Miniprotein binders against p81326. Designs and how they scored, part 153

Target 1, 226 residues: p81326
Amino acid sequence: MLHFGGFIMEINHISKILEKEREEYIRNKVEEYLKQGFSKDDAVNKANQSWRTYIGHRIQDVIYNLLKKFLKDSGLKVTTDKALNNRNLPEELDKVKRLIAINYGEYLFLPDADVIVYKVENNDIKIIAIISVKNSFRERRFETTYWKLKLKESPVTSHIKVFLATPDKDNEISYKCPNGKPKKMRIILEYELDGIYFLKEDFEETEKAKHFGKIVEDIIEISKKL
Below, E stands for the ipSAE of ESMFold2; O stands for the ipSAE of OpenDDE; V2 stands for 0.75 times the mean of E and O plus 0.25 times the DockQ between their complexes.

## First folded at step 16 (miniprotein)

Design Z6 (at its last look DockQ between E and O 0.71; V2 from the best seeds 0.69)
Fold by ESMFold2, look of step 16:
Structure Z6 (fold): chain B 226 residues (1-226), chain A 101 residues (1-101)
Amino acid sequence: as target 1 above (226 residues)
Amino acid sequence: GPEEILEEAEKLMEEAYKLIREARELLEKGDPESLEKALKLLEKAIELLRKAIEKIQKALDQGVPEELRKKLERAFILAEWLLAWAEWLLEYIKERLERQK
């Protein structure tokens, strides 16, 4: 008989595998920035920012490919923030971009939406969910909740589910009350978001906080209700 | 029969799972010899998973009782999940090896 938990849990190793690159990556980037004339402090800050972008993008790619693969037969399509920022945007993706954009007077911005799930029915596009991908929460702790609140402000976007997918590498939001002390970040994220999906085994499961392997089923069920 | 096909597919998936775990352990070591071995293990795991997926799909196409159909569909999802992971890991290790050449 098949050991189902172990098979789905293999993806939980992704953050540990990628983190092994961190020290060499940072060292190389600091050297590059120092050669460009930046101070030591600036070079370190830039290197750390570069690393966070790199590791987040690597995890996002895995999530994108998995969702695209598993949602295809349910008539659901998947795109990314990078694809939506391309200069020569196909008409379908241009519509997706306009359907999630937030108006700030003279400026129009996309929310922090790493992966976007949508469907096309009767020649119309309906945005189902956006997924924000975070490896850790060192900076931008509540940016995803800000975007959820902004999306709720308009009737055009208020139906969009906002999910967080995370290995939570530093164990910052895995438990609500570790050692009897409330973790503000976990409590607020779980309260405001539509779901948190963990790429790790050791976390407190709730109706909104689940293993990443549940995200496909949840998205399909949501799409059937729309 | 379809029960036998499910059992055969599950054996292929368990072997592939073992190979993937071994490849991850070799990746942890990180030296070029270990990485080359990990690539070979992953290529074999991918082959086994594709065979398992083919067997499961053929059984589903023949029509089966509801309870067996649910088991076959769950096995299909698990095999596809492992396959996607194994393919990512294979490409990642190839990138690591190219850095060391």
Scores: ipSAE 0.720, ipTM 0.871, lowest interface PAE 1.0, mean pLDDT 88
Fold by OpenDDE base, look of step 16:
Structure Z6 (fold): chain B 226 residues (1-226), chain A 101 residues (1-101)
Amino acid sequence: as target 1 above (226 residues)
Amino acid sequence: GPEEILEEAEKLMEEAYKLIREARELLEKGDPESLEKALKLLEKAIELLRKAIEKIQKALDQGVPEELRKKLERAFILAEWLLAWAEWLLEYIKERLERQK
């Protein structure tokens, strides 16, 4: 019993591991930008921005790969918004793309969907869940919530579960009411989303806020009900 | 019997876990020598985990009481999680080493 918790907890170090690369990454990027003709200040700023993107991508990749691996045996498929951002898509992915599209009248737009989980049954595609991956909430704090709300507005997409996966490195949403003060972001995200999954140990667990290790089971369970 | 196989698998998993932890600690140091050592540890951990998974699967295939089955299934999932993590770490380290060249 003690071992199961410990093993799944190893992934909680992901943020720490990646953050250790920061100094080296920044140094290298600064040098790169300097060579491109940017000023020192601009180079530093660009490097920092690049780092944020890089870390976000790294965490997303981990989550994607894990979900892809663990959902495969359940007959579930995983893709990304990036994979859907092509002019020529296989029929299956084209259908996936259409089934997550949000109607804005004359236009259809895709929600931010870092990871998309779907199943194929009898040549029909059912979208099960969208997972948004966030390293930090400094920018676009409620973006995932916006997309969830938009998806709920259509009977075509209203069934799609929207989850947030995060290491929450800055403890922005780890607790609802630390020191008796409500954390607006945590409360709203938990209320509006179908679940929040933490890649960390130190957080307030609730029905909707769980460790990332539970996401696979939850997705599989949802898939059985669709 | 299946119980013995489970115990063996758990030992392999424990050893693998130790290696993964050590590799992670080395990774956090970030120097090329540490990264190379970490890589070797992870390779060994991956090997151990694959063996554990194979053992667990073999035990499950033999038909076991429900209680033992549940234990084996839990161990299986855990081993797969550790394996996935170790593989990710391995790839990450390889990438870092490549960038340091």
Scores: ipSAE 0.640, ipTM 0.828, lowest interface PAE 0.8, mean pLDDT 91
ESMFold2 (binder alone), look of step 16: mean pLDDT 88; pTM 0.887

Design Z7 (at its last look DockQ between E and O 0.89; V2 from the best seeds 0.75)
Fold by ESMFold2, look of step 16:
Structure Z7 (fold): chain B 226 residues (1-226), chain A 101 residues (1-101)
Amino acid sequence: as target 1 above (226 residues)
Amino acid sequence: GPEEILEEAEKLMEEAYKLIREARELLEKGDPESLEKALKLLEKAIELLRKAIEKIQKALDQGVPEELRKKLERAFFMAEWLLMFAEWLLEYIKERLERQK
């Protein structure tokens, strides 16, 4: 008999495997920054910042490639905020960028939209979902909910699903009421977002809080309704 | 028939899963000899998963009853998911082994 849970759960090991590089990565980066003339304290701070950027990008790349692979046969296309920030965008991606960008006067921001799922229908682009990828949470822990609320303000973008994908390595949002006290961040994120997808086994599952293995089916079903 | 093909594919997938878990344990040891062994296990696991996927696709192409079709589609998804992880792990271990040279 197949180990359905076990096969799907193997993806949970990616963030754990990468985290074991942390100490060596930081040591090597500190040495590099010291050679550039930074003080010890500055080199350590820069190395830690470099690590957080590195591991976040590694996890995002896995999620991007996975979604691209599994969604292509459903006529769904996948891109990233990094691809949309290129100066020489293909016409299709330029349209995707225009459909999700938010104007703040002289400034143009993309939502916290690390991975974007869309479809092309009769030369018309429809944004299906935006996925924010977080290895662990930062001081801007509710940034994703802000972007969901901004997207809801316009009838053109109000249909866009906003998901969070996370290993939640520090157990910041895995349970609603750990030790009997409501976890504000988990409660608000689950209420405001369209889904939270965990790349770990140990979390409280709800209708909106699921293992990452469910995201492909959910996106496909949403796309059929749009 | 298609039922036998599904059983054969599931056996290949279970064998691949065991090899992948063993490769992860060897990665935890981290020495070059363990990493080289892990690469060989993952190459075999990937071969088995691609064969399972091919068998499942051929069974689906024959036209099958709805309940068997659902089982085949579920197995296909699981094999592809595990294949993605195996391929990622293979490339990761190659990268790590190159850094140690």
Scores: ipSAE 0.779, ipTM 0.895, lowest interface PAE 0.8, mean pLDDT 89
Fold by OpenDDE base, look of step 16:
Structure Z7 (fold): chain B 226 residues (1-226), chain A 101 residues (1-101)
Amino acid sequence: as target 1 above (226 residues)
Amino acid sequence: GPEEILEEAEKLMEEAYKLIREARELLEKGDPESLEKALKLLEKAIELLRKAIEKIQKALDQGVPEELRKKLERAFFMAEWLLMFAEWLLEYIKERLERQK
């Protein structure tokens, strides 16, 4: 009997594998910044910041490609906020962009949307979900929550599910009450978001907090109800 | 029958999984020789997984009882997941090898 759980769990290693590049990456970046004339301390700080961005993008790319692959057969499409950041968009993407825009009176702004899942039916676009990808929560801890709340404020966007996908490298939100102490971030994120999906094994599972392997099924199910 | 096909597919998946794990272990060593070996293992794993997927799909196409269908669909999903990981890992290792040059 195939230990089926083991196969899906391989994705948990992605973050760990990528993190092993850190030392080499940092060393190389430090050298680069030193050559640019930065002090050693500044070079180290900049290298660390660069790493955070780099690793974040790599994880995001993995998740994007995964979702794109697994949702395709269900007729669902996937894009990114980066793809929408263009002056000349195809009609379809222009519509997607408009349908996720948040109204600030005189201005429309896009939420942070690392991955956007949508479907096209009868030439109409329906936004299904936005997935935010976070490697760590050291910066902008509640940014995803902010966007979820903003999306709820409009009948145009209120139906859009907002999910968080994370390896939670630093175990910041893996448990609600480790050692009897509530983790504010976990509790708030789980409460405000439609789901949290972990690319790891060691986390407290709840109705909203699941292994990343469930995200495809959940998105497909949501798509059928829209 | 479809049950036999499922069993065959599962065996292929198990074998592929072993290869993937071994490839990960080799990746941990990080030396060029180990990485090259890892690539070969992953290529084989990918081949096995593709075969498994094809077998599962064939079984699904034959019309099967609901219980077996669920098993096949689950196996299919798992095979696709494992394939995706293997492909990702393959590409990752290739990139690592390129950086070492």
Scores: ipSAE 0.617, ipTM 0.820, lowest interface PAE 1.0, mean pLDDT 91
ESMFold2 (binder alone), look of step 16: mean pLDDT 88; pTM 0.891

Design Z8 (at its last look DockQ between E and O 0.59; V2 from the best seeds 0.00; counts 0 for: pae E 1.7 > 1.5)
Fold by OpenDDE base, look of step 16:
Structure Z8 (fold): chain B 226 residues (1-226), chain A 101 residues (1-101)
Amino acid sequence: as target 1 above (226 residues)
Amino acid sequence: GPEEILEEAEKLMEEAYKLIREARELLEKGDPESLEKALKLLEKAIELLRKAIEKIQKALDQGVPEELRKKLERAFILAEWMLMFAEWLLEYIKERLERQK
């Protein structure tokens, strides 16, 4: 019996595989910054910052592509906030954009949405979920939570599920109470969000905290209820 | 019958999994020769997984008892995940090879 568990473990390697590029990336960036006239220390610091951005985007892209491919088979569609940041949108995406917009009085703004999952039925668009992808939580720790709360404030968007997908490479939110001490970030994120999906093995599983391998199933199930 | 088809599909998936693992290990070596070998393994794995998926789908289409249906559906999901990973890894390795050139 193919241990579903065994292969799901391979997904955990995605982050590890991508992280192996770091040394080469850093070396190249350091050289680039040195050529630009930065000091060695500044070059290293800039390279490290560049890496964080780069690896974050790489992971996001992987997750997006995985979701896109898998959900397509289920008749679900995916897009990104970046794709919605165009002046000229196809009608479908324009509708998606409007359906996830948050009201700030005179202005409408989009939540951060690395992945937006929606379905089209009878020419009506229903937003199913927003997935935020985080490689690390060094910056903007509760940004996803903020957007979830804002989405809840409107009957138009209150049904939208907000998920977090992360390899949590630094074990910032993998456990609720490691060594008996509560991890505020884990507790708050789990409480406020509809789910956290880990691209790793070593985490505390709960009703809301699951392996990333479960995200597709969960999204499909939610989609059936809308 | 559908049970036999499932068994065949699982065998294909097992073989594919071995290939994927080996390809991943080769990727860790990172040399061009290893990467090229990894690509070949992944291509084979992808082929096997596609066959497995087709078999599973065929079995599901025949009408099966609920218990078997659940097994087939699980296998299907797993096979799809495996395929997606293998395809991702394939593309990743291709990108790595291009950068080494």
Scores: ipSAE 0.417, ipTM 0.725, lowest interface PAE 1.6, mean pLDDT 90
Fold by ESMFold2, look of step 16:
Structure Z8 (fold): chain B 226 residues (1-226), chain A 101 residues (1-101)
Amino acid sequence: as target 1 above (226 residues)
Amino acid sequence: GPEEILEEAEKLMEEAYKLIREARELLEKGDPESLEKALKLLEKAIELLRKAIEKIQKALDQGVPEELRKKLERAFILAEWMLMFAEWLLEYIKERLERQK
């Protein structure tokens, strides 16, 4: 029997379905890079990097479409970092971009914000949450926590919730260590972020670490407080 | 009554789930004939899920006790998630077929 109590079984399969493309994708990319004159080892490394970008974008697109669909009736709008990097932004998106930008003196940078949720009330824009999407963890394990800390430094951005959405393909944060303690990466991510939403069935669930299906309810609840 | 409608919707959702699982198995095979069959199964699953959602909405509109309302709302949300996945998988398989041309 299908039931909602922490299980959204089919959505959690998206990463596994996409992973079946991996071998063919990498083979095609290696061939492309070899034709460009790269060594075999360099071509393989570049192909693997290309794959990680590709699968991340595919998962991000699913999350974007889901949030857009399920948040629409609550008066919440959804955009992406890709849309915010377009030349000649519409005025509304330009305001969204400016409201999430982090100041570094003469420079402004956008945080790791794959998907952005906001609302418009009385012609004012309020940023509700940003969602960072990671298929797996690499050298950028704590990049999302860095951006959360930067957003907390200013009263104009400190209200913005920062979520991580992940299938955690390599089980880097899903399970406890043999000694019964959560892994160090999991402890830090869960402490610093406002929530971790897993696109998989098996993981240690906590108040902040939930099945992805809970993200819609959580975002709506947060939006009512802003 | 509304309890019977919930049971009917859940049966439709179970049928749709089986069709989605079969479509995923056919996707694993990956040949064009299997992919075309998977598309047909997903079209049927989407039809069943839309019927289930319609039945649940109708039951909610007629006013129900709070405990049954909670069950209907949970089923509605689950059916909507299943529908979104089935539609995504349908488009994904269409993309796979286009690449094989």
Scores: ipSAE 0.557, ipTM 0.779, lowest interface PAE 1.7, mean pLDDT 87
ESMFold2 (binder alone), look of step 16: mean pLDDT 89; pTM 0.896

Design Z9 (at its last look DockQ between E and O 0.77; V2 from the best seeds 0.00; counts 0 for: pae E 2.2 > 1.5)
Fold by ESMFold2, look of step 16:
Structure Z9 (fold): chain B 226 residues (1-226), chain A 101 residues (1-101)
Amino acid sequence: as target 1 above (226 residues)
Amino acid sequence: GPEEILEEAEKLMEEAYKLIREARELLEKGDPESLEKALKLLEKAIELLRKAIEKIQKALDQGVPEELRKKLERAFILAEWFLMFAEWLLEYIKERLERQK
């Protein structure tokens, strides 16, 4: 006997598995910062910030490798904002970078685009989607929606789908109306973004709020329309 | 025929699922002996999943009826997702063991 739903949902355990490292990680980082001369309070705060960066990178790596693996045969390529910030960019990636950068007069900034999906046709780059990976919504709660709105301002970027991928461990956006009260953050994120993909089982499903396992099919379908 | 290949692949996937679940339980114990056993279980699970994927791909290459093709494609996608998770977990446990050395 085979439970297909059980197989798909195993990917949702990554955050839980990594969370078991948290106490040891923070203890080691506090000791490291104390050696650098920080106060106890500062060392603890820095260690917690370091943990959030670490676990976010681990989840982002899984998402990157998943998309790279499953999109390869559809003629779709995958890169990251980290790769785009490297010096001596290949011509292809330099074009990708220029196609997503936001112009603020003399300054150019990349949006919060942890993972970027694009295709190449006749040396032309078409960006299909960006995926923002959010481990927590305690900070920068609406940053992803801001970048979606900025991308919509230009005719050359307005087609780009902006997705959010999250374990949402603390249930900050899992339901629209918990306890009968509208959850502003969930409602705004769902309204403004093209999709929210949950790396967990317990959340309110909608046309835009889905299990993470659906993201590959959705990206492939979008790419066929572009 | 292709229906028999699907059943064989699903058996391999079910066996791999059991091994992965057992490996996760061993990871919760966290001692080096349990982690080394978990690695062996995951290596076996990855082998089984790769065999299942190969069988499914071979059946898909034969050009099957639409209804069976949908079942094979669903099984292929599930096996690939589980393989990715198993490979991630294998590397995670390897890193965990290196830290304990």
Scores: ipSAE 0.433, ipTM 0.723, lowest interface PAE 2.2, mean pLDDT 86
Fold by OpenDDE base, look of step 16:
Structure Z9 (fold): chain B 226 residues (1-226), chain A 101 residues (1-101)
Amino acid sequence: as target 1 above (226 residues)
Amino acid sequence: GPEEILEEAEKLMEEAYKLIREARELLEKGDPESLEKALKLLEKAIELLRKAIEKIQKALDQGVPEELRKKLERAFILAEWFLMFAEWLLEYIKERLERQK
């Protein structure tokens, strides 16, 4: 009997596989920046920054595509904040955009939403979940939490689940209290968010902190209750 | 019966898994020859997984006891996940090969 464990292992390799591109990517970018007239040190720094952005997008794309495929089979739809960043949106996406917008008085702004899951029933759109994808937490550590809190402030958006998906490469949030010391970031993220999904094996599992393999099931279950 | 179909599907999935693992190992070598071999393995794995999915679906369509249904559904999900991973890996390797040219 193929254990679900085998699948879990393969998903865990996605981040590792992508990370193997780093050396080549950095080398190429360094060369590019050197040609642009940057110093060696600046070129290296810029290359590293570029890599962080690049790898982040790559992981996001993987997660998006995974979710899109699996959720489609369940009749759920998936989009992104990038797709919503258009002046001319189809009616459906325009509605999605409006339903996730956060009120700042005179202005409406969208939360960071790498993946937006919604369903269409009887021509009505219901937003189910927003998934934020983070490769590392070096920058904007609590950004997802901020958006979750903002979404809670409105009855229009308060029902929207906010999830975090991460390989947590640097083990920043994999454990709550490693060596008896509380990891503030893990504790806060787990408390404020509706779930954290790990694309790795080595993490502390809780009710809210699960392997990424569970995210589809959880989203489907939530969708049935809305 | 449906149980036999499940067993057959699981065998296909096991074979596919072996191929995927081997393909991943070849990817780690990173040379063009290894990558080309990996592609072939993944193509075969994808084929096997699609067959497994079809078998599982067929079994589910026949009406099965609840216990068996649960097993089939689990197998189905697993097969779909493996398929998705294999397809992703296939595309990734293709991209790598293109970059090496």
Scores: ipSAE 0.418, ipTM 0.730, lowest interface PAE 1.6, mean pLDDT 90
ESMFold2 (binder alone), look of step 16: mean pLDDT 88; pTM 0.885

## First folded at step 17 (miniprotein)

Design G60 (at its last look DockQ between E and O 0.78; V2 from the best seeds 0.00; counts 0 for: pae E 1.6 > 1.5)
Fold by OpenDDE base, look of step 17:
Structure G60 (fold): chain B 226 residues (1-226), chain A 83 residues (1-83)
Amino acid sequence: as target 1 above (226 residues)
Amino acid sequence: SEEDKKIEELMEKADELLYEAEELAKKGDYEEAIKELEEAVKLLEEALKIAKELGNEDLIKLVEFMLKLLKYMIEEIKKKLEE
């Protein structure tokens, strides 16, 4: 098993590394929006919004690739919700898509699933975990918990673990009770989800709140129980 | 494939060097740590080349990120040497 011990530990720098690209990115986007006829203030605001989306995708890609790499030797497979959006899916991915679908009566919809971990045994697919990747919690703070709760409502999906992975750059959920005041978001997310994995060192560790380096081991352990 | 195996080997070696560099840096051996990291960069640059030749986009992205990480660490250690 490839022990990427060094890289896993240093993943803590992901936010800093990606932030180095921000200045150039913002400058280019501002110029683009100015050319489109926006005011300077609007262009700056739009550029900042674009950056938030962009950096979120970059972090998601890194996490996806890391998990894909680290879980490969264990025989576990990794995919994304984006990969499942195709009309013509391979049989395996089509099954994965169906196994994470949530029933809304006349309709089936997929949860937000940035990363999906599954195993294939004797042509049977078992979904192990869904990992939601969040850079910041300014928008849709409890979206992941909604999906977890929805997945619990069906015996088909109730076993699926839902994890949150985040660098939590702004320390929104790193501590439960900073300065003696409870942070609702941390408490609720930790309560409702199966785990929170931090891409940083400075956080309050609990049974459910761990460093990202532990996620691979945890997923492998869960997979053995299914 | 043989190429995939080679990439994996290079990545493993780079990880080992990174780990050693971290330990060296903790001991204050910054110059030696930088040397190890620079060697790791060379290994990953080779891995990246092979990954690009294979057209494996996921692996390309991963190796590129790892390279950025190593370069960042080198810069940070260099700053410590200047202090």
Scores: ipSAE 0.604, ipTM 0.840, lowest interface PAE 0.9, mean pLDDT 92
Fold by ESMFold2, look of step 17:
Structure G60 (fold): chain B 226 residues (1-226), chain A 83 residues (1-83)
Amino acid sequence: as target 1 above (226 residues)
Amino acid sequence: SEEDKKIEELMEKADELLYEAEELAKKGDYEEAIKELEEAVKLLEEALKIAKELGNEDLIKLVEFMLKLLKYMIEEIKKKLEE
């Protein structure tokens, strides 16, 4: 299985494909808010906010399902932080949760890990990687680096690779020096994380900054070393 | 299980056709690339039907996105034919 799916290599079109849904989504949401009694201006504003949340989750869902499918043949399993926050967790997922949780005394928190990749060997679970999926960098721009640093503090979690996946439509982290001036966010994210995977063509490629299509191969190679 | 194996076979064939269509498009053979992509669409439409019969929501969502991607690629290659 040296060859990976053509579909995962072409996911770079995800933003363009999903953006076609925007007009209908906004129209339906505006109508819904108008029925609730909001003014036209408020309904439009609320619909646009709703779209931003929706499209972010939509991209995450596509990435999750693609990775789940294309890592399966290599014996790798994929779950999400949403699945790990269920009250009645199956034993396997409860183990996954405990293997990535960060201890803050009386509290346990999961890192910002939209997608978690792990393997199961004779009831033993090894966490391979977590992937944070970011559609934009308006808020919490360095949260993923914080979680990487926290994971490195414990021998139980220090091996876990932390990746960022993003379409970066607005070129917020696509280049290190976009106008002759270092872009702090790109420099720090690339330095601290194990990899950044872009869901687009136009970005500055480095050893750590790659097209998303390479993530499957990279994860499989990492899993062989664990 | 027979149904699961059939879906896997259909998706693998569709992925192979996508790969071949990309190579054809690189060579400028846009008409043949479109033919391959249209066949891949037919295979995934059958896979989607079976996935719905199984009620596998994750697989349904994946195949639906794969169909959207194939149709997007067909439209983009058709634009290149006009050029």
Scores: ipSAE 0.553, ipTM 0.800, lowest interface PAE 1.6, mean pLDDT 87
ESMFold2 (binder alone), look of step 17: mean pLDDT 87; pTM 0.845

